# Designs tried in a protein design chat: VHH binders against q9y6x5. Part 121

Target 1, 379 residues: q9y6x5
Amino acid sequence: LPPKLLLVSFDGFRADYLKNYEFPHLQNFIKEGVLVEHVKNVFITKTFPNHYSIVTGLYEESHGIVANSMYDAVTKKHFSDSNDKDPFWWNEAVPIWVTNQLQENRSSAAAMWPGTDVPIHDTISSYFMNYNSSVSFEERLNNITMWLNNSNPPVTFATLYWEEPDASGHKYGPEDKENMSRVLKKIDDLIGDLVQRLKMLGLWENLNVIITSDHGMTQCSQDRLINLDSCIDHSYYTLIDLSPVAAILPKINRTEVYNKLKNCSPHMNVYLKEDIPNRFYYQHNDRIQPIILVADEGWTIVLNESSQKLGDHGYDNSLPSMHPFLAAHGPAFHKGYKHSTINIVDIYPMMCHILGLKPHPNNGTFGHTKCLLVDQWCI

## First folded at step 3 (VHH)

Design u11 (framework vhh_surovatamig_d1)
Fold by ESMFold2-Fast, scan of step 3:
Structure u11 (fold): chain B 379 residues (1-379), chain A 125 residues (1-125)
Amino acid sequence: as target 1 above (379 residues)
Amino acid sequence: EVQLVESGGGLVQPGGSLRLSCAASGFTFSDYAMSWVRQAPGKGLEWVATIKQSGSETDYVDSVKGRFTISRDNAKKSLYLQMNSLRAEDTAVYYCARKSYYRDTGWYEPDFDYRGQGTLVTVSS
């Protein structure tokens, strides 16, 4: 009987929300499980990159999903603003559901986790839902639990993705306590529904459940805008991605574009690709553009000062505001244990251990997560 | 291939009403959230309203809440904006926009992969 794991993501769940709001259902989950207070994500701190890092254990430069909008200089392909299902973008890594299906001839199930509706190395999740934001959390949960109970070969790895609190974080900003309180209470109620459904179906005692997120959120303002049109004419470059990390593809000499941008704003760093800080692990991929602009926390890069985003992410991964948390419960995990910090790439080798899978080479360190697990010593 | 064609704009008096329509083709309309965005003369692009794929959830910029209603007909592949109690400040070119399927963009932003050619709404006496 192989062990089973359900990986749940609430997009944009900033770690500090746990200190500033009440989560009775999540707190009950944690009392009988483990909490990692901060997860240090990968740069850039965006949804597609970090979700793929969770399931591959790789930095973005290694797994190839380097942004939510991308251009590949070798093939001249564009990753569009729509959900791109071309396997080309996803094939630079092997996500855990593919490894799960191939090593032990087990099944995987997916409710809308990024990449799960794409065949990767000619392998798609055994059960999946095509991405559609209108599908309710309840419908996603119903499908996942049905597949966990009624599959041959058995589903041993399942994923569940939910768009909140990210969508509301963008709309209201994380400092809007009234609106964020309502949204976060609804999420806590969904966690309660999840636990109750698993108990009702007899899954709870034998299922490992991880609840995590890809990034946090920071407050933005109309008073903190960086207008690129004031620095450089549109005829000099193609804009691949805008804010808070702008990806610039020069139409003229790279040095000339760099010189026009380098002193544009005191609240933005301008990097030639080879000068991107090593600590970002964001350099060695053809999808990383020749010039990258990195805005300071809470600053928004705009064209013609027309944007009014109240919350955003994508910023420096050393910022606590960009960090999610991780909570887990199940037979693999200690009860009532708190851990301070892990790297988001550490989640993959931990999940491989729980499932009895041999991990592909990765940037995670299994030792960082050992103290969470009952079958490991951390003395 | 992807086409969005707006209609229904025109001249209207303050306090009046207009209904904008958008005809979509070249994609599975029911798979995408849709938005209305506008551009006033000499101003930047402003997000106005968004509707989710099934029509279950809608969102609006504060200045139009209670006055404008976004709706869709997936069978007819059409998006609508009912504009009531129009004000001079609502004067703009209105664009039908297909939201990117990104998990990571705010609803209220002019985040889209395609937009139409626009339809002019002029509110004056």
Scores: ipSAE 0.013, ipTM 0.429, lowest interface PAE 7.7, mean pLDDT 89

Design u12 (framework vhh_surovatamig_d1)
Fold by ESMFold2-Fast, scan of step 3:
Structure u12 (fold): chain B 379 residues (1-379), chain A 125 residues (1-125)
Amino acid sequence: as target 1 above (379 residues)
Amino acid sequence: EVQLVESGGGLVQPGGSLRLSCAASGFTFSDYAMSWVRQAPGKGLEWVATIKQSGSETDYVDSVKGRFTISRDNAKKSLYLQMNSLRAEDTAVYYCAKYYRDSGWYEPTSYFDYRGQGTLVTVSS
């Protein structure tokens, strides 16, 4: 009987939500499992980059999903909603479901985790759902549990993605306690449904379950806008990504564009690609543009417009507001253990260990997650 | 080179109607979601309406829902805004905008690339 793992993501679940709201179902899960209070994600703190880092163990400059909106300077391709399923964008790394299918006689299953509906290195998840935001959590859960119980070769790695609390975090902002409490209570109820479904189907005792997220959320305001049109004319550059990290492709001399931007606002940092801080690990990829603008926490970069977002993410990954958490339960994990912090790239080698897979070279450190695991020593 | 040319604006009385048009050139029109944005005198730019590539999905700011209809003709490379039951607060320069580099379908954020001169809509008695 090979080990099995279900990886669940609730998009935009800020770690501090656990301290400010009640989660009876999640707390019962944690009581019988492990909790990592903060996961330090990769820069930029966006959905696609961090979801791909979780399953590859790589920084964005290495796996190639460097933003939710991208331009490749070598091939001149654009990444957007219209071409997100082009394997070109995903082929700079090998995600864990591909490794699972290729190293062992095993299957993978996916309910909408980013990249799982794309053939990567000619390999697509054995069972998957095409992305559709209107599909309920219950339908995603029903498919995943059906595939975990009824597949040959057996499904040993499964993923489940849910858009909340990110969508509501953007709409209401994380400081809207009334709306956020309703959203977070619904998520806790979904976690209760997940545990109950796994118990009813006889999966709970032998399944490792990880519940995590890709990033947090911070409060934005109409009073905290940076208008690029006040700094530089549109004719001087092509805009690849806007906020809170703007990716600028100059149409004129790079130094001239840089000089127009560098003193435009006290609330953003302007970097030439080679000057991007090393701690971001965001330099060595053709999809990273010649000039990057990084807004301060809670500031929104705009083009002579108001922003409708009351919450956002993408900011500096050192900010606690950008950090998710990780909770886990199952035969591989200790019971009632709490850990302070891991890096999001550390999740991949831990998952490979649990599944008995040889990890591809990665930026994670297995030693950082050893204390979570029953078969390991942590000093 | 990308060009967006707006037309159809004018002076209209409250309760009246106007149909705005935008002629697009220099890019594959059918590959992009399109929007109308407006700027009232002395105010910032405000998003009004968006239509997806095929025309199957539309979205509107709350103040115009039920009054405005966005549509497109991909064969003619044209975007339209039918404006009914016009109010004084609808007075603005209206711009046709290409949805530019959105943050992907897992993320609700996008922004607008507007390059035209706009078309002025004045609603007054």
Scores: ipSAE 0.017, ipTM 0.390, lowest interface PAE 5.9, mean pLDDT 89

Design u13 (framework vhh_surovatamig_d1)
Fold by ESMFold2-Fast, scan of step 3:
Structure u13 (fold): chain B 379 residues (1-379), chain A 125 residues (1-125)
Amino acid sequence: as target 1 above (379 residues)
Amino acid sequence: EVQLVESGGGLVQPGGSLRLSCAASGFTFSDYAMSWVRQAPGKGLEWVATIKQSGSETDYVDSVKGRFTISRDNAKKSLYLQMNSLRAEDTAVYYCAAQYYRDLGWYETKDYDYRGQGTLVTVSS
């Protein structure tokens, strides 16, 4: 009956991991589906912003999740990864599961995708799990497959989120081939488990599955630190977010704070909000602070201390190290097709097309994904 | 160099109170979820409490709920454990522990990146 879609995210899965490590299960998935080698994510290249861009098709300045830690200048509210459940932060956009549920005879299901345990425009995913990192991939998969098979009205859109390889990428860094090979092999095994489970339950042939990620990962070092305390005293500003993009709320005149920061390090760009490069699409939102600091790739901003992060993300979205990939399989997708690049905001209108939904206004371009789809002309 | 330095342990009578402190240095404290874990004499390591990066969300093992309060001061790079209504079974070495998971929610509570040397708490008459 209605088309079904499962959207799976492995957090922090850098695109070139596919070329540097072996993924037998993922390669079998791709062989009978499609691969987009690079997905150009949105700036800032962090988890909450990019996960919300995938499901809304909007730049961060438009959907309002502009960082993992935010301050709203109009309402004076604070947001962090620990305060993600206030609907206020998520209400500047309509994610695909909300649009899906507003159609007759459709439900959505969610295992841990950012925003799915929050009522957005008074609508929460029909089936969901409250976020808990301790819940196994198997338990998340069991719930999703149960909901896909047994729900009435039918679940037509489902999401599954997994925290790796991001957590290990931060801990070990992407250049630690021994540790990263173990982590990535485990992820490939989870992909094998996913495919096997869907086949065992009779879901595989009629389900569209997208496997993607929100960002990549780059190597950090104790030799690449920017000590913010060396340039400005804590009494002059409130720190909203630190690294690698620092969000600065001045307690004194903005120009004075800017002048103290602009010569702080040759490895950091300092922007007044109105001077943030247009290509970032990171300017027009009250949650973007008056001064933004952007560290160069692999540099970490610290407060008179070392950083033990061996990997990080959040950097310039033009950097290939920040790019994830997208792989897909199912009745909507060609078999054995490779595509070079799409924008992360293009995923939303593609998913709306697959599900037969009218997309909300968005920054994606459906034409960029047409070559992936069997019902479209690739011209 | 990463350092987690615990203090505030000592001998206290049953029903008494202690406040443990942990001073952190050598890493970006505000990026880490912080935990208190303890090891009673002759027993394994037990998780006691966790506080997320911002300090707004906390979690506790059932045996200490309503008695212990975890808190943090990111400006001072310090973690605290206020222990009230102490019992003999609370006797343990208490460790300050850090786990890195900046981007989402609670990380696996037993996967610690850094742990201090511990401070001994003895609850006895």
Scores: ipSAE 0.006, ipTM 0.345, lowest interface PAE 10.4, mean pLDDT 89

Design u14 (framework vhh_surovatamig_d1)
Fold by ESMFold2-Fast, scan of step 3:
Structure u14 (fold): chain B 379 residues (1-379), chain A 125 residues (1-125)
Amino acid sequence: as target 1 above (379 residues)
Amino acid sequence: EVQLVESGGGLVQPGGSLRLSCAASGFTFSDYAMSWVRQAPGKGLEWVATIKQSGSETDYVDSVKGRFTISRDNAKKSLYLQMNSLRAEDTAVYYCVKDYYRESGWLEPSGMDVRGQGTLVTVSS
């Protein structure tokens, strides 16, 4: 039987939650599998960019999903939301489900992973659910497990996306131990449900399962606001994305807009596109705007308003608060192995190896993940 | 220059109905998804509903499902929110926004050049 892989994302699961809260079900999963304690994500540390990096192995400037809100300067198109079905936005890369379907005539299944409800290079996931935040975890799991057991050609790659703990992280902030404890306990129970369902259906022994996330979360405050309207009049620019990374499209001369912004706040860095730090790998794409503002950790950029967000992400990817983790279990993975750090772009070539697929050129390094795998030598 | 003008708010009894309107100008209305967001007294912005460019796809926050209906008229460049079975907790200033994105159940305004003044909805006996 061909190898099978289920990739699960719990949005906004900060790596150090594992040290500060109890996860009995996740710990049982890890005991018989592997744990990567920190995954260094791509900049911007946002949902769409990092989810697409996981499945393409590319930095945002290469795969083209450079933010959750985007403008393409060449075509003059706007990206409006996660349910946008225009393939234009997704066509700068080939995600793993497309490769899976084309190389060996295999099927893919998807419960709401970003991009899976869009035909990319004329190929859509064989089975998929249109994005709808109101659909329960249980319904998503029911569909995925049905497709894993009842498909021809067989589903060999499946994805499952869940919005928590990100939504609660924004609402309560990661320092609210009482509320976050309740939310994370519920996540752990969902992981228990996932494992139980796979065991009941006879999938557990032969299925590779990866549980990961796209980013972390940091504490915000009403005392840490940057009012952009204090710096520059809104008539001078079009705002493509706001916080904590603002994407500015000038309506007047770029240098004039830059000069109005450059000394506006001590808690924000202002970059002309060509001056964006090389370590971000966030420069070489038409969807990256002429001026980018990057707020310091825990600072929120606002438009003459207060913010009620107590947690946020999107910040510098060197910050540990922005890092998720990766846990995995299955026949491809060692049992009881812990690894310190990988790059989020390394997940793609590892998944290609597990599935026996030839990866498209990518920014990941297979050597970084080889110690997780039973068929690899790691000295 | 993007202009959004909200109207239709007012005082209404619990269980009553209101219809909000938003008149758009300064951009190609039919090219953008549109949303309604609200701000209750002493709280932050909360997303209420989104409608895609063609009007065929809609999404709502759980607390208003089955009570509120978002719609649009691309020929008139107008966005609407029909609010039925209103509750005290629906009291807020309501804003229409262009190209609002959803970040895993917590929403951020995006792509906005200007924000309209909003329209106040007060649900009280």
Scores: ipSAE 0.006, ipTM 0.387, lowest interface PAE 9.0, mean pLDDT 88

Design u15 (framework vhh_surovatamig_d1)
Fold by ESMFold2-Fast, scan of step 3:
Structure u15 (fold): chain B 379 residues (1-379), chain A 126 residues (1-126)
Amino acid sequence: as target 1 above (379 residues)
Amino acid sequence: EVQLVESGGGLVQPGGSLRLSCAASGFTFSDYAMSWVRQAPGKGLEWVATIKQSGSETDYVDSVKGRFTISRDNAKKSLYLQMNSLRAEDTAVYYCAASIYRDTGYYELEGAFDYRGQGTLVTVSS
């Protein structure tokens, strides 16, 4: 009997939402499973980078998805579109669905997880949906459960991605209790629907299910803006990414651009690429630009604009506001166990263990997740 | 140096049509998602429509779905808004706006855009 795993992501689900709001369906899931209260994600704390880190176990400098907007200085390619399906961007790593399909006779299924609609090392997920934000959670769930039950060779690894609560976190800010309460209740209802669907189809008892997220969210304000136009003229650089981590490609001497930026705001750190803090693991890739600007938590980098986002992420990965959680249920997992913290790169080797796959070299540590698993010694 | 220049606004009767254009310069147009936002007299900004970098994905505020169509021409560095079945409530200054940030699906108007134009006035009146 090959083990099966469904990996679910709710984009932008900040860990402390679990303490500040009621989640009856998620709490029932956790009661009979495991909870990791904080997952320390990779820098930058953005959607594409962290989703790819979950499935590769690698830091962004190693897997090559270093931002949601990218420029590669060696090839001069731009990552310019959510529908850009050039394998070039994804080929610096081997995600778990590729490993799953290449080891033994196994299939993978995907409902919109970043990278799953792209051939990576000449291998695409056996079943997948092209990214389309207008497709309902129910349609994604229907496809995943159909593929889990009706595939040959069998689907042993499946992924499901949902855009909330990230979209509403940006729109309302995470401290808007009224709007966030409504959004988070709807997500809890979707978790209830997921569990009920798996039970009705006879999948629940034999399926390992992980519910996690890529990052958190922090409150932004009109009082916390950094106007880049006050520091430097647009003619001196090309902007590759803006906020809260700005990626600057100089059109003039790098030192001149750095000098114009370095004292622009007390709420922004300006780094030459080689001076980026080692703890970020964000230096050794051609897609990381010569100058990186990192805004302090809750500060937004703008271009002579008075308006701002009410919530954002991308900030320093040491910030608790940037951390998601991980909950899991199934035959591989203990029941009623709570764990404090793991690194997001640790999820990959844990999933490889559950599926019986040999992991590619990665930055995760299997020992960090051992206490979650019934077949492992925790002492 | 960066400029977004809107044109095509004017006075039109209810039920009429207008096509707005926006000419972009000073940045790599094809790297940016483009939006139309509007501001009615005495009101705040309202997001109207967005088109992704390649032009394949579009989104609209509910009040204009089925009436407005956003499109772009990356070779000409131009953005368009075809407005049909215009209503008095559509009276506003219309701005084109650019954003490089890709995981803001809802385009928060408070600082969500990297660039915004000067605007073009649309008046729907008999």
Scores: ipSAE 0.005, ipTM 0.329, lowest interface PAE 10.4, mean pLDDT 88

Design u16 (framework vhh_surovatamig_d1)
Fold by ESMFold2-Fast, scan of step 3:
Structure u16 (fold): chain B 379 residues (1-379), chain A 125 residues (1-125)
Amino acid sequence: as target 1 above (379 residues)
Amino acid sequence: EVQLVESGGGLVQPGGSLRLSCAASGFTFSDYAMSWVRQAPGKGLEWVATIKQSGSETDYVDSVKGRFTISRDNAKKSLYLQMNSLRAEDTAVYYCARHYYKESGWYDTPSFDPRGQGTLVTVSS
């Protein structure tokens, strides 16, 4: 009987929400499983980049999904998550569902995880749902559990993605206790529904379940805006991405654009591509633009416009506000074990180990997650 | 060619109501979330409201919540904004915008492009 894994993501679930709000269902899950209190994500701390890092074990410069809006300087192609499903953007890495299908006679199933509705290296998830934000959590859960129980060859890797608490984090900001309490209680109820459904179907005791997220959230304000138009005319550059990490493609000499931007705000760092800090692992890809602007935590880059965002992410990945958590339960995992920190790229080799797959070369370190696993020594 | 044409603006007294309309063409309207954004005299663009592709989910800036209602008719390729209990602070040019559903993209200026030419709403005695 091959091992099975369900990977669940709640977008934008900041790690310290676990300490500031009550999660009775999630706490019951953790009591019988493991908790990693902080997951250090990859830079930039955005949804598509980090979701692809989870399933490839690669930094963004290596897997090629470097932002939610991208331009490829070699091919002159533009990417937007709303209307471009060209496999070109996803083909720089091999996600775990592709490896799962190609190494063994096994199937994969997907409810809305980024990339799963795209054929990558001519391989699409065996069962999948086209991305549609209007589809309820219950419908996604119904499909995923049906596929886990009724597939041939068997589904051994399954994914489930949910857009909250990210959407509410942007709307209300993470410091709005009243609204965030309501949203997070609803998420905890969904976790309760997930566990109950798996128990009713006889899947719970033999299925490995990981609940994680791609990033956190920080409070923004109309008092913390960086107006790019005050420093440079838009005729000098093409804007590829705006906030809080702006991707600038110069229309004139790169040094001239850099000099116009470098003193724009004390709350923004301006980097030539080769000067981007090595710790970001955000340099060696044609989709990373010649000039990158990085706003300080809680600051929003604008083009002579106001921003209604009360929360945002994308900031420096060393910031605790940008960190999600990871909880897991199942036959592969210890019960009642707490771990402080792992890197988000470490999730991929751990999942490959659980599934018995040979991982593709990756940036993760299996040793960082071994203490979570019953078949490994923790000392 | 993407075209967005706004209508329904005008002069209204404080406490009054207006209904804005936007006619879309040149793209598959039902595939895109749509927004209303506004620009008050001497100020930058402000996001007002968003509606998802099917009309199932809506979102509003706090200052208009409970007063404004965004809706859409995918068969007619039309977007609407019902504005009630209008205040002097609501005076602005209102733009219909096709936007991309992104985590931070809702509020970003590039996410509201293309936008139409706008319709002027003046709330004054």
Scores: ipSAE 0.000, ipTM 0.242, lowest interface PAE 11.9, mean pLDDT 88

Design u17 (framework vhh_surovatamig_d1)
Fold by ESMFold2-Fast, scan of step 3:
Structure u17 (fold): chain B 379 residues (1-379), chain A 126 residues (1-126)
Amino acid sequence: as target 1 above (379 residues)
Amino acid sequence: EVQLVESGGGLVQPGGSLRLSCAASGFTFSDYAMSWVRQAPGKGLEWVATIKQSGSETDYVDSVKGRFTISRDNAKKSLYLQMNSLRAEDTAVYYCAAKYTRDYGWYEPSGYMDVRGQGTLVTVSS
């Protein structure tokens, strides 16, 4: 029987939550599996970019999903919403479900993972759900498990995406222990439901399951606002994305716009595209704008307005608050092993190895994940 | 040239109703999620409501839920806000905007309005 893998994402699950809250179901999963305590995500630390990096093994400048809101300078197209289904935005990379369907006589299944309801290189997931946030976790799980058990060719790669704890992290902030405790307990119960469902259906013993996330969350405040309107007029530029990484498309001379912005706030770095730090791997793509503003952790860029959000992400990927975790269980994984850190781009070549797929060229390093796998030597 | 033109504001008594309209031109309206945002006298911008490209999903700030309805007509390139049971607190200049995402949901605008009109004044008084 071919190896099978279910990849689950809980959006915005900060690694540090594991230390500060109780997760009895997740801890039972980890006890008989593996835990990576920190996953260093790609910059910018946003949902769409990092979800696509997980399944392609590429930095954002290479896979082309460089933000949740984008403008392409060559084609003059705008990506304005999570529901944008134009294949143009996704075609700069080949995600693992496409590789799974094209290299092997196998099917892929998807419940809401970003990009899975879009035909990429003329290939869409064999089974998928059109993105709709109103669909319950239970309905997503029911569809995934049905497809895992009742497909020809067999489903060997499946994805499941859930919007929490990101939405609540934005609303309450990660320091609101009472509200975050309630939300995270609900997430842990969903993990318990997932494991129980897989056991009841006879899938648990032969299925590899990865539980991960795309980014973390940091506390924001009305006391930490950067008012962009205080240093530059709206008529001088088009704003492609605002906070905490602002993407600026100048309407006048680029140098003039840069000079108006460069000393706007002590809590924000202003970069010409060519000067963006190399460590971000965020420069070589037409969708990265001529000027990028990067707010310091916990600071929100606004336009003469108050912010209602008490938590946010998108900040520097070196910040521990931006890091998710990765837990995994199944025949490919050791039991009771803990690892400190991997890069989010390393997940893709690991998943290709588990599924027996030849990875497309990628930025991940298979060696970083070897210690997680029973068929590999890590010394 | 990208342009948004708001209309339909005016003076109304508490408990009254108004319907705001926004006419869009210069871009592919059906490709954009659209929002209504407002600015009360002496206050900053406050997000009010968002509608997705197809009109299938809507979101509202808690203070207007059950009172306001956002809708769109992609063929006419128009956005609407039906405002019922108006309160003194609803007094503001109302703007239509493109490019608010659901990352922050009903909390606030998640990104700048890359397109914003001149606004229409709604006064709830007397």
Scores: ipSAE 0.012, ipTM 0.385, lowest interface PAE 8.8, mean pLDDT 88

